# Ledger of designs, part 38: miniprotein binders against Glycerol-3-phosphate dehydrogenase [NAD(P)+] (gpsA)

Target 1, 321 residues: Glycerol-3-phosphate dehydrogenase [NAD(P)+] (gpsA), of Methanothermobacter thermautotrophicus (o26468)
Amino acid sequence: MMVTVIGAGSFGTAIAQVLSWNAEMVRLMARRSEVVENINRTRENSAYHPGVKLRDNIEATLMDGSVLEESEYVFMAVPSGNLRSIVRSMNSSLEDKKIVSCIKGIEHPGLKTMSSVIREETGSRTVFSISGPNFADELIRGMTSGITVGASTRYAREIAGLLKSPRIILDHSENVEGVEFCGILKNVYAVAMGILDGQITGENHRHSLLTLCFREMNLILNEMGYGELHDRFCGFGDFLLTSTTDKSRNRTLGLMLGKKMRLSEDSTITIESLRSIRAIRELTEGLELPVLEMVYQTMQEPENVNLYIREFQERISRPEF
Key: E = the ipSAE of ESMFold2; O = the ipSAE of OpenDDE; V2 = 0.75 times the mean of E and O plus 0.25 times the DockQ between their complexes.

## First folded at step 21 (miniprotein)

Design D3 (from V3 with E18R Y68E E79K E85R E103K L108Y; at its last look DockQ between E and O 0.03; V2 from the best seeds 0.00; counts 0 for: pae O 15.0 > 1.5, placed apart)
Fold by ESMFold2, look of step 21:
Structure D3 (fold): chain B 321 residues (1-321), chain A 109 residues (1-109)
Amino acid sequence: as target 1 above (321 residues)
Amino acid sequence: SEKEKIVEEFRKRMREARKLLEEAAETGDREQAEELIEEAWEIAEEARDYAEELGDPKLERRAWEMEEEIAYTHFEIAKWFGDKRQARKSWRIFYRAWRQIRKLEREYR
């Protein structure tokens, strides 16, 4: 089977490598000709995965809907802000395809999931998602990774067949949008954990804070109708990875905020975090979410972070019985 | 009816600006992208004028959201072309709009 991956960034390249073990050919679509030439000539995507040799059955190409004719499955791994325009530029080439979103983002200002954006532009009903604790550098190197497949059971089996490997552990949910929303939420709560990490005095403290952050995530998931996902790779697994590891840029941003460091005025992770926190707050209006409020207040007025942390800690220290 | 006409002009400007942003994100030509962004700002300023004329906090919020999105798009374009000065400028404009939306929420929440 021929499979196309649209988006040759860090994750797109990693997922193309995973798919290459089961697909006859993987087409990896990139926006810039320099990236296409780098991959095809050197078997590497040097900008994102230096020193990693890509399998010979991966062919990079420019963004061109005509090459989709032979592919039944298309994996979307482009930045969330570019998704609608890229899908639109493919016109009708995507409408008969089975499309799997790998994107952890929400479209502004309509606050739509990536699968919703794809459905709106294509009219397709075969739009799915994957998410999990999947740092791309570990995934591309064949290290063990868990992935949640968001699809109806029939299509989940087909997607699982494309991802199959001794190093890939799969679980599944029929809630396509829920799988996507877990990926959005975990980034905000990783910032929250980072802010609070700056005050941690022991492992009991750290794990108590992790529990409180995860509980609040679950309140949001339940409110949105996604509560069944709490113990899937896309839920707890991805939250834990993102909230506890030094590689997490969201956690690092939170730690810098908790230490009263100045926001970097050219930081991509900071601007994305600002967008995400407001989107989630808007989607959760009417819910009392002390962790989310602490993050939002801190990002609004970083100079007052110590006050917001103290208010949060006092709020949580009250018995809830 | 007069207010309804102004709201419709506001909505038209918002749709036009979004279309320009999509085109700016799609082009590979730096000069073209900058022209599209400048055009989007001009249209967004017109939409903001309509929102201010109405004095409607919800429309003012939407106008700030458009400015936020234009700034974000320009930031991404600047990063892609390696224009560090523009990226920093766009970031600051984004953050200002982001903070203004929060101030409006607190006043009318």
Scores: ipSAE 0.553, ipTM 0.832, lowest interface PAE 1.9, mean pLDDT 88
Fold by OpenDDE base, look of step 21:
Structure D3 (fold): chain B 321 residues (1-321), chain A 109 residues (1-109)
Amino acid sequence: as target 1 above (321 residues)
Amino acid sequence: SEKEKIVEEFRKRMREARKLLEEAAETGDREQAEELIEEAWEIAEEARDYAEELGDPKLERRAWEMEEEIAYTHFEIAKWFGDKRQARKSWRIFYRAWRQIRKLEREYR
């Protein structure tokens, strides 16, 4: 089977490498001809994964709908902000494809997950998702990684077959959107843990706060009808990784906020985080979510972070019997 | 066919409702925006009735997507004008539509 990966970024390249073990050929689509040429010539995507040699059955191509004809499965690994434009440029070629979203993001203002955006733009009825605690640098190097497959049972088997290796542990949910939502939601709490890091007095305190974050995450998942995902790789796994590891850009963002550092408004991570936090806050209106509120307030007015931390601490100190 | 006529009427109403929403979003007048949204709701309800008459889950989904769009537009307008009460109301309607769409997506997959 031939498989296409759209987006030759960090994760797109990593997932292409994973898929190459099971696919006959993997087409890795990039927007820039220079990237295509470099990948094909050097067998590396040096901009994202220097020194990692790509398998011989990975071929880089330009983003062109005409080359999708031979691929049954298409993995989408583009930035969330570019998804609509990229899909629109390929529209007629994606309608009959089985599309797997690898993108962790939500569209604002419509609050649509990437799978929903893909369905709207392509008309495809076979749109699925994957998510989990998957840093691209570790994934591409073949470090053992858990991945949740969000698909119907029928298609989950096919997707699992494409991802299958001794180094990939798979779990499954039929809730495509829930799997994507976990990937968005966990970022809120990674930012929270970053903000709170300067207040953490010890490991007892750290893990107590992690528990509160995870509990709040589960409240939101339950409210959305995604409660079954709490113990999946896309849920707890990705939450824990992103909230505790220094490689997490969202946690780092939180660390900066906790130190009253001004965020660059032009930073992609800042924009995506703000968008996600605003979206989650809007979706959860009426719920008592002290962690989310602390994060939201801090992102709006980072100069007052100490006030918001204090308010949060006062809320969590109330006896819940 | 009678079915084709109903689908055409449905599509017509969906286009009309969307046009009204665009006008509502572009107007700087609150009263005019509210009137346009109210008219869009009436048209969307008619579209829903056609979808229910056909019993087509695709049309039903599209009808809910229209409600979602109307409610969200109204939410944004209310937020812009500082009407917290209407914003909360519209948000609840939006979220209800969102949930219903997700339910339909699960049932008809």
Scores: ipSAE 0.000, ipTM 0.188, lowest interface PAE 15.0, mean pLDDT 88
ESMFold2 (binder alone), look of step 21: mean pLDDT 85; pTM 0.837

Design D4 (from V3 with E18R L108A; at its last look DockQ between E and O 0.01; V2 from the best seeds 0.00; counts 0 for: pae E 17.5 > 1.5, off the site)
Fold by ESMFold2, look of step 21:
Structure D4 (fold): chain B 321 residues (1-321), chain A 109 residues (1-109)
Amino acid sequence: as target 1 above (321 residues)
Amino acid sequence: SEKEKIVEEFRKRMREARKLLEEAAETGDREQAEELIEEAWEIAEEARDYAEELGDPKLERRAWEMEYEIAYTHFEIAEWFGDKEQARKSWRIFYRAWRQIRELEREAR
């Protein structure tokens, strides 16, 4: 089976390496010709994964819909902000493909999951998702990783076959959009843990806050109809990874906010985080979500972070028996 | 002396407020409980004024302890009657009083 990965960034290259163990060939589409040459000539994507040798059945190409004819499965690993334009440019070539989104983002405006964007542009009914605690640098190096497959059962077995290895642990849900939403939602709570880090007085405190964040995440998942995903790799696993490790960009953003650092209002991570938080607030209006509110207020006015932390702490100290 | 009289007025108000709280906690009538709580707050404010006039940190701490007790009693009453708005308000006041007591105790050390 021929498989194409669209997007040769950090994750796209990592997933291409995983797929290369099970697919006859993996085409990896890159935007820049220097990346294509680097991969094909040296078996390395040195800009993203220096020192990692890619398998010989990975062939890089420029982004060109005409080379999709032979692929049954297409994995989308482009930045969320580029997805619609890329899918639109390849529309007719993607229409009859089985498409797996690897993207952890939500489209603004419109509040659409990546699978929904793909379905709208292509009309395809075979659009799926994967998500989990999968830092790309660990995945590409063959370290053990858990992945949730979001697909109807028949296609989930096919996708699992493409991903299988001694180092890949798989679970499954038919809720394609739910798997994607877990990936969006855990980033909010990673920011929260970063904001609160400077106020943590000990490990009891830290782990109590992690519990409260996860409880709130579950309330939101239930509101959206995705509650069964809470203990999957895309849910609890990815939440823990991103909320507790220094590699997490969202936890790092939270740390900077907690230090009262003014961030540029045009920074990519700040803009994406605020848009996601606003989207979640709109989707969950009517729920009492003190962590979400504290993060939102802090991102709007970081100079007032101590006030927002105090209001949050006052709220959560109230017993709820 | 004048100071001894002010201390006695403070103690009288504290005893009266505590008795009102006991009655508020024991009544099954929501309206009566709210009236008793309101009266307890008025008396506690008078006691706080006496403590401030004396400038005595121990009496100031005891005045905050009364506010702590009134707010917690009101919170429990609100929970019993399902009044979520009042329960939230009472808890905030209780939390503030608790913080003030801790701050006064820290500064005395």
Scores: ipSAE 0.000, ipTM 0.275, lowest interface PAE 17.5, mean pLDDT 86
Fold by OpenDDE base, look of step 21:
Structure D4 (fold): chain B 321 residues (1-321), chain A 109 residues (1-109)
Amino acid sequence: as target 1 above (321 residues)
Amino acid sequence: SEKEKIVEEFRKRMREARKLLEEAAETGDREQAEELIEEAWEIAEEARDYAEELGDPKLERRAWEMEYEIAYTHFEIAEWFGDKEQARKSWRIFYRAWRQIRELEREAR
């Protein structure tokens, strides 16, 4: 089977490498000709994964809908903000494809998941997702990684077959949107843990806060109808990874906020994180979510972070919690 | 050339083995699936012989990739039908093939 990965970024390249073990050929689509040429010539995507040789059956190509004919599966690994434009540029070429979203993001202003955007633009009825505690640098190097497949049982097997490796642990949910939502939702709590880091007095305190974050995450998941995902790789796994590791850009964002640092408006990651947090707040209107509220308030007025932390601490000390 | 003929025969066998694996994965019949897997193994062995005859490391790697695919398909089939013994056997073969591919990739660097 030929597989296409759209987006030659960090994760797109990593997932292409994973897929290359099971696909006959993997087409890795990039927007820039220079990236395509570099990948094909050097067999590396040095901009994202220097020193990692790509398997021989990975071919870089320009983004072009005309070359999708031979691919049954298409993995989408582009920035969330570019998804709609990229899919539109492919025209009707994606309508009959099995499309797997790898994107951890939400579209603004409509607050649509990536799978929903793909369905709207392509007309495809076979749109799925994957998510989990997966740093691209570890994934591409063949480090053991858990991945949740969001698909119907039938298609989950096919997708699992493409991802299979002794280093890939798979779980499954039929809730495609829920799997994607977990990938967005976990970022709130990663930011929260970053904000609170300066207040953490010990490991008991850290893990108590992690518990409160996870509990709140589960409340949101349940309200959204995604409660089954709490113990999946896309849920607890990705939550824990993002909330506890220094490699987490979302946690780092929280650390900066906790220190009353001004966020760079030019940082794509910062913008995406902020947008996602705002989106989750809007989607959860009416729920009592002390962690989310603390994060949102801090994002609006970082200078008052100590006030918001205090209010949060007072709130969680109430008997109601 | 004789080399081109061997490569073509290798490619033919690789295609045939893949087709058998697809059929094995699609069949709901255990006995039929096992027969198809066995036939795929025979074809993969022939392909490996051609790769060894040429002494081409790329073909050798592709032959191991076929073993990887066959073994994993067999593992999945065995798990589906509840054959834990066969699943364990196939998983070991799968993992061995994975290691060999990684070793060949390291040597090619």
Scores: ipSAE 0.052, ipTM 0.329, lowest interface PAE 4.5, mean pLDDT 88
ESMFold2 (binder alone), look of step 21: mean pLDDT 83; pTM 0.794

Design D5 (from V3 with E18R E105R; at its last look DockQ between E and O 0.13; V2 from the best seeds 0.00; counts 0 for: pae E 16.0 > 1.5, placed apart)
Fold by ESMFold2, look of step 21:
Structure D5 (fold): chain B 321 residues (1-321), chain A 109 residues (1-109)
Amino acid sequence: as target 1 above (321 residues)
Amino acid sequence: SEKEKIVEEFRKRMREARKLLEEAAETGDREQAEELIEEAWEIAEEARDYAEELGDPKLERRAWEMEYEIAYTHFEIAEWFGDKEQARKSWRIFYRAWRQIRELRRELR
């Protein structure tokens, strides 16, 4: 089977490497000819994964819908904010394809999941998702990774066959949108853990805060009808990874906010986080979510972060009984 | 009336800017995208001038929302073409617009 990965950033290149073990050929679409030449000539995407040799059956190309005619499966790994325009540019080439979104974002305005954006633009009935605790640098180097496949059972088996390896652990849900929302929510709560990091007094405290964050995440998942995903790789696993490691960009953003550091150093992550937080806030109007409120207030008025942390601490100190 | 004419000009500019943004996001050519963004900025500036002339905080908020959208679109284009310098510039403008929208929403409550 031939597969295409659209997007040659960190994750797109990593997933292409994973797919290359099972697909006859993997096409990896990049926006820059330098990246295409680097991959095809030297078997490396040095801009994103220096020192990692890509398998010979990966062929890089520029963004060109005509090469999709040969692929049955297409994996989308572009930035969330670029998805709609990229899908539009390839619309006719994508309508007969099985499309797997690897993107952990939400479109704003409109508050659309990535799978919804793809379905709207293409009319395709075969749009799926994957998500899990998958730092790209570990995935591409063959370190053990868990992935949740969001697809109906037949297609989930096909996708699992493409991802299969001794180092890939798979679980499954038919709830495509739910898998995507887990990825969105864990990023929000990773920001929260970062904001609160300076207030953590010990491991008991840290794990109590992690529990409160995960509890809120589950309340939101239940409200949306996605509660069965809490213990999947895309749920608990990805939440823990993203909320507890220094490699997490969202946790790092939270750390900067909590310390009142200047935000201009990673504008991409700040914009993505603002979009996700606003979207989730709108979707959860009516729920009491102290952690989300603290994050939302901080993103609105970062200069007042210490006040919002204090208000959060007061709220969680109230007895429930 | 004079006020009605100014509101009509504001709305025309807002619609035109939105069309330019959609085209800028769709084109695959960096230079064309930059030209469309520049044109959208010129039109948005005219719309903001009309809103400020009217002194209507609701229209002023709408004008800042347009600047927010233009800056965001330009940021996405810059990220797509790997132009880190433009992406940073666009983010600064985006953040400024976001702050203005937040302040005006607070006043309008």
Scores: ipSAE 0.000, ipTM 0.188, lowest interface PAE 16.0, mean pLDDT 83
Fold by OpenDDE base, look of step 21:
Structure D5 (fold): chain B 321 residues (1-321), chain A 109 residues (1-109)
Amino acid sequence: as target 1 above (321 residues)
Amino acid sequence: SEKEKIVEEFRKRMREARKLLEEAAETGDREQAEELIEEAWEIAEEARDYAEELGDPKLERRAWEMEYEIAYTHFEIAEWFGDKEQARKSWRIFYRAWRQIRELRRELR
């Protein structure tokens, strides 16, 4: 089977490498001819993964709908902000494809998941998702990684077959949107853990706060009908990774906020995080979510972060009994 | 109309800036990414000037949305390359753009 990965970024290249173990050929689509040429010539995507040789059955190509004809599965690994434009440029060629979103993001202002955007633009009825605790640099180097496949049972088996290796652990949910939602939701709590980091006195405190974050995440998942995902790689796995590792951009954002650092107005992660936080807040109206509220308040008025942390601490210290 | 011309120029710049951002996000070369982002900023400033000239709050909002996108892309790139200083700078710009978009959204309601 031939598979296409659209987006020759960090994750797109990494997932292409994973897929190359099971696919006959993997087409890795890039926008820039220079990138295509470099990948094909050097067998590396040096921009993202210097020194990592790509398998021989990975071919870089330009983003062109005409070359999709031979691919049954298409993995989307482009930036969230570019998804709609890229899909539009290939629209007619994607309609009959089995499309797997690898993108962790939400479209604004409509708060649409990436799978929903793909469905709207392509008309494809076979749009799925994958997510998990997957740093691209570790994934491409063949470090053991858990991936949740969001697809119907029928297609999940096919997707699993493409991803399967001794270094890939798979779980499954039929809830495509839920799998994507976990990827968005976990970022909120990564920011929260970053904000709170300066207040953390020890590991007991850290893991107590992580527990509160995870509990709150589960409340939201349950409210959304995605409760089954709490113990999946896309849920707990990705939550834990993003909330505890320094490689997490969202946690780093939280760290900056917690230190009362004036965030630059130019940071996309701040905007995406703020947009996501607002979206989640709107979706969860009526739920008591003290972590989310602390993050939301801090994002709006970082200068008052100490106040919001205190309010949060007071709230969680209230007897539940 | 002169207004239609300005709107078209604005749209052109918005498309150009997005293209640059896409290229910046796809380049693994830090120096090239920074150059593309700088060029995108110049285009975004021009787009803002056109929006201000028209006095259209919707165009102004869209101009700030572009700055938001540029700043976020720059932040992501800076974080990827471990440039904490640039990441902090870009985050502030992002947040400012976000505030402006929020204010404009209140005015447009």
Scores: ipSAE 0.000, ipTM 0.210, lowest interface PAE 11.8, mean pLDDT 86
ESMFold2 (binder alone), look of step 21: mean pLDDT 83; pTM 0.796

Design D6 (from V3 with E18R Y68H L108Y; at its last look DockQ between E and O 0.05; V2 from the best seeds 0.00; counts 0 for: pae E 15.2 > 1.5, placed apart)
Fold by ESMFold2, look of step 21:
Structure D6 (fold): chain B 321 residues (1-321), chain A 109 residues (1-109)
Amino acid sequence: as target 1 above (321 residues)
Amino acid sequence: SEKEKIVEEFRKRMREARKLLEEAAETGDREQAEELIEEAWEIAEEARDYAEELGDPKLERRAWEMEHEIAYTHFEIAEWFGDKEQARKSWRIFYRAWRQIRELEREYR
């Protein structure tokens, strides 16, 4: 089977390598000619994965809908803010394709999941998702990784076949959007956990706060009808990885905020986090979510983080019986 | 009344700016996106002038929200096309607008 991956960033390159073990050929679309030439000439995407040799059946190209003709499956791994324009530029080339979103973001304004954006622009009815505790540098190197496939059962088996290896553990849900929302929510709560980690006084404290973050995430999932995903790789697994590991960009952002360190005004992670926090706050209007409120207030006024953490601590000390 | 006419002009500009912004976010053509962003800024400036004339903090907040969204959209376009200088400029404008929104929210909640 021929497979295309759109987006040659860190995760897109990693998933292309995983797919290359099971697909006859993988086309990897990049926006920059330097990346295309680096991959095709040297079998490496050195900007994102230095020292990792890509398999010979991966072929990079610029973004071009005409090369989709041979592919049955298309994996989307572009930034969430660019997804709509990219799928629109491919026109009807995607309509008959089985499309798997790898993107952990939400479109704002409009509050649309990535799968919803893809369906709206392409007309495709076979749009799916994957998510899980998948740092790209570990995934591309063949380290053990769990992935949740969001698709109806027959398509989930086919997608699983494309992803299979002794080192990939798969679980499955038919709730495509639920799998996507897990990825969005865990990033928000990873920022929250980072902020709180900046003021941790012990491991009991840290793990109590992890529990409160996960409970709030699950309250939101339950409210949206996605509660069955809490113990999937996309749920607890990804939350735990992202909230406890120094490699997590979202936890690192939160840690800087909690320690009152200077933030770069030009940070992509800050912009993406603010968009997600704003979107989730709008989706959860009417709920009392003290962790989310603390994160939102801190992102708005980072200089006042100590006040917002204190208010959060006072709020959680009241009985919730 | 005179005030009602000014509010209608403000709302008209806000609707038009939002339509231009959505189109800019959806086009794959860099030059078209830049033209739409510039048009959105011009219309958003007119809307801000009407909000300031009214002296209504709620409308002033809405005007800053529009500028915030335009700057964010321009940042995303700049990131997509690898224009680091425009991305930094757009982010700074975005952050300043976000701070203004927060100040208005604190004063008039």
Scores: ipSAE 0.000, ipTM 0.215, lowest interface PAE 15.2, mean pLDDT 84
Fold by OpenDDE base, look of step 21:
Structure D6 (fold): chain B 321 residues (1-321), chain A 109 residues (1-109)
Amino acid sequence: as target 1 above (321 residues)
Amino acid sequence: SEKEKIVEEFRKRMREARKLLEEAAETGDREQAEELIEEAWEIAEEARDYAEELGDPKLERRAWEMEHEIAYTHFEIAEWFGDKEQARKSWRIFYRAWRQIRELEREYR
């Protein structure tokens, strides 16, 4: 089977490498001819993964809908902000494709998951997702990684067949949007753990806060009808990774906020995080979510972070029974 | 007016820098990301120069906000690739930009 990965970024290249073990050929689509030429010539995407040789059955190509004809499966690994424009440019060629979103993000202001954007633009009825605790640098180097496949049972088996290796552990849910939603929701709690980091007195405290974050995440998942995902790689796995590792952008953002650093209003990460937090807050109106509220308040007024942390601490200290 | 032209050039550069920064954040190519960040940085500095020429602290603030964003993105990229030295450098630049933003905010409040 021929497969295409759209987006020769960090994750797109990594997933292409994973897929290359099972696919006959993997087409890795890039926007820039220089990137295509470099990948094909050097067999490395040195920009993202220097020193990692790509398998011989990975071919870089320009983003062009005309080259999609031979591919049954298309993995989307472009930035969330560019998804709509990229899909539009290839729209007619994607309608009959089985599309797997690898993108963690939400479109604003409509609060649309990436799979929903793909469905709207392509008209494809076979749009799926994958997510999990997957840093691209570890994934491409063949470190053992868990991946949740969001697809119907029929297509999940096919996708699993493409991803299968001794170093890939797979779980499954039929809830495509839920799998994507976990990837968005976990970022809120990564920011929270970053904000709280300066207050953490020890490992008991850290893991107690992680428990509160995870519990709150599960309340939201349950409210959204995604409760089955709590113990999946896209849920607990990705939550834990993002909330505990220094490589997490969202945790780092939280660390900055916890130090009363004002985020640039024009910062892409600040904007995306703020938009995601606002979106989750809107979707969860009426729920008692003290972690989300602390994060939301801190994002609005970082100068008052100590107040919001105190209010949070007071709230969680209340007896639940 | 000459002022309007400068503002337009400022806005143009801010858009260009943002586009490059988005591309840098989107590219997993370290070398390309570094090149895009460097170009974004140069453009953001030009935007700051235009803002300083106008003597508008609000535009200066926006220019520093862009530098703040670029530095943070660079920090994240460096951390992602395990370049601790660059991450530390970018963090210092990020913090410097933050201080400048705060100073400018005091001037126009």
Scores: ipSAE 0.000, ipTM 0.195, lowest interface PAE 12.2, mean pLDDT 87
ESMFold2 (binder alone), look of step 21: mean pLDDT 84; pTM 0.822

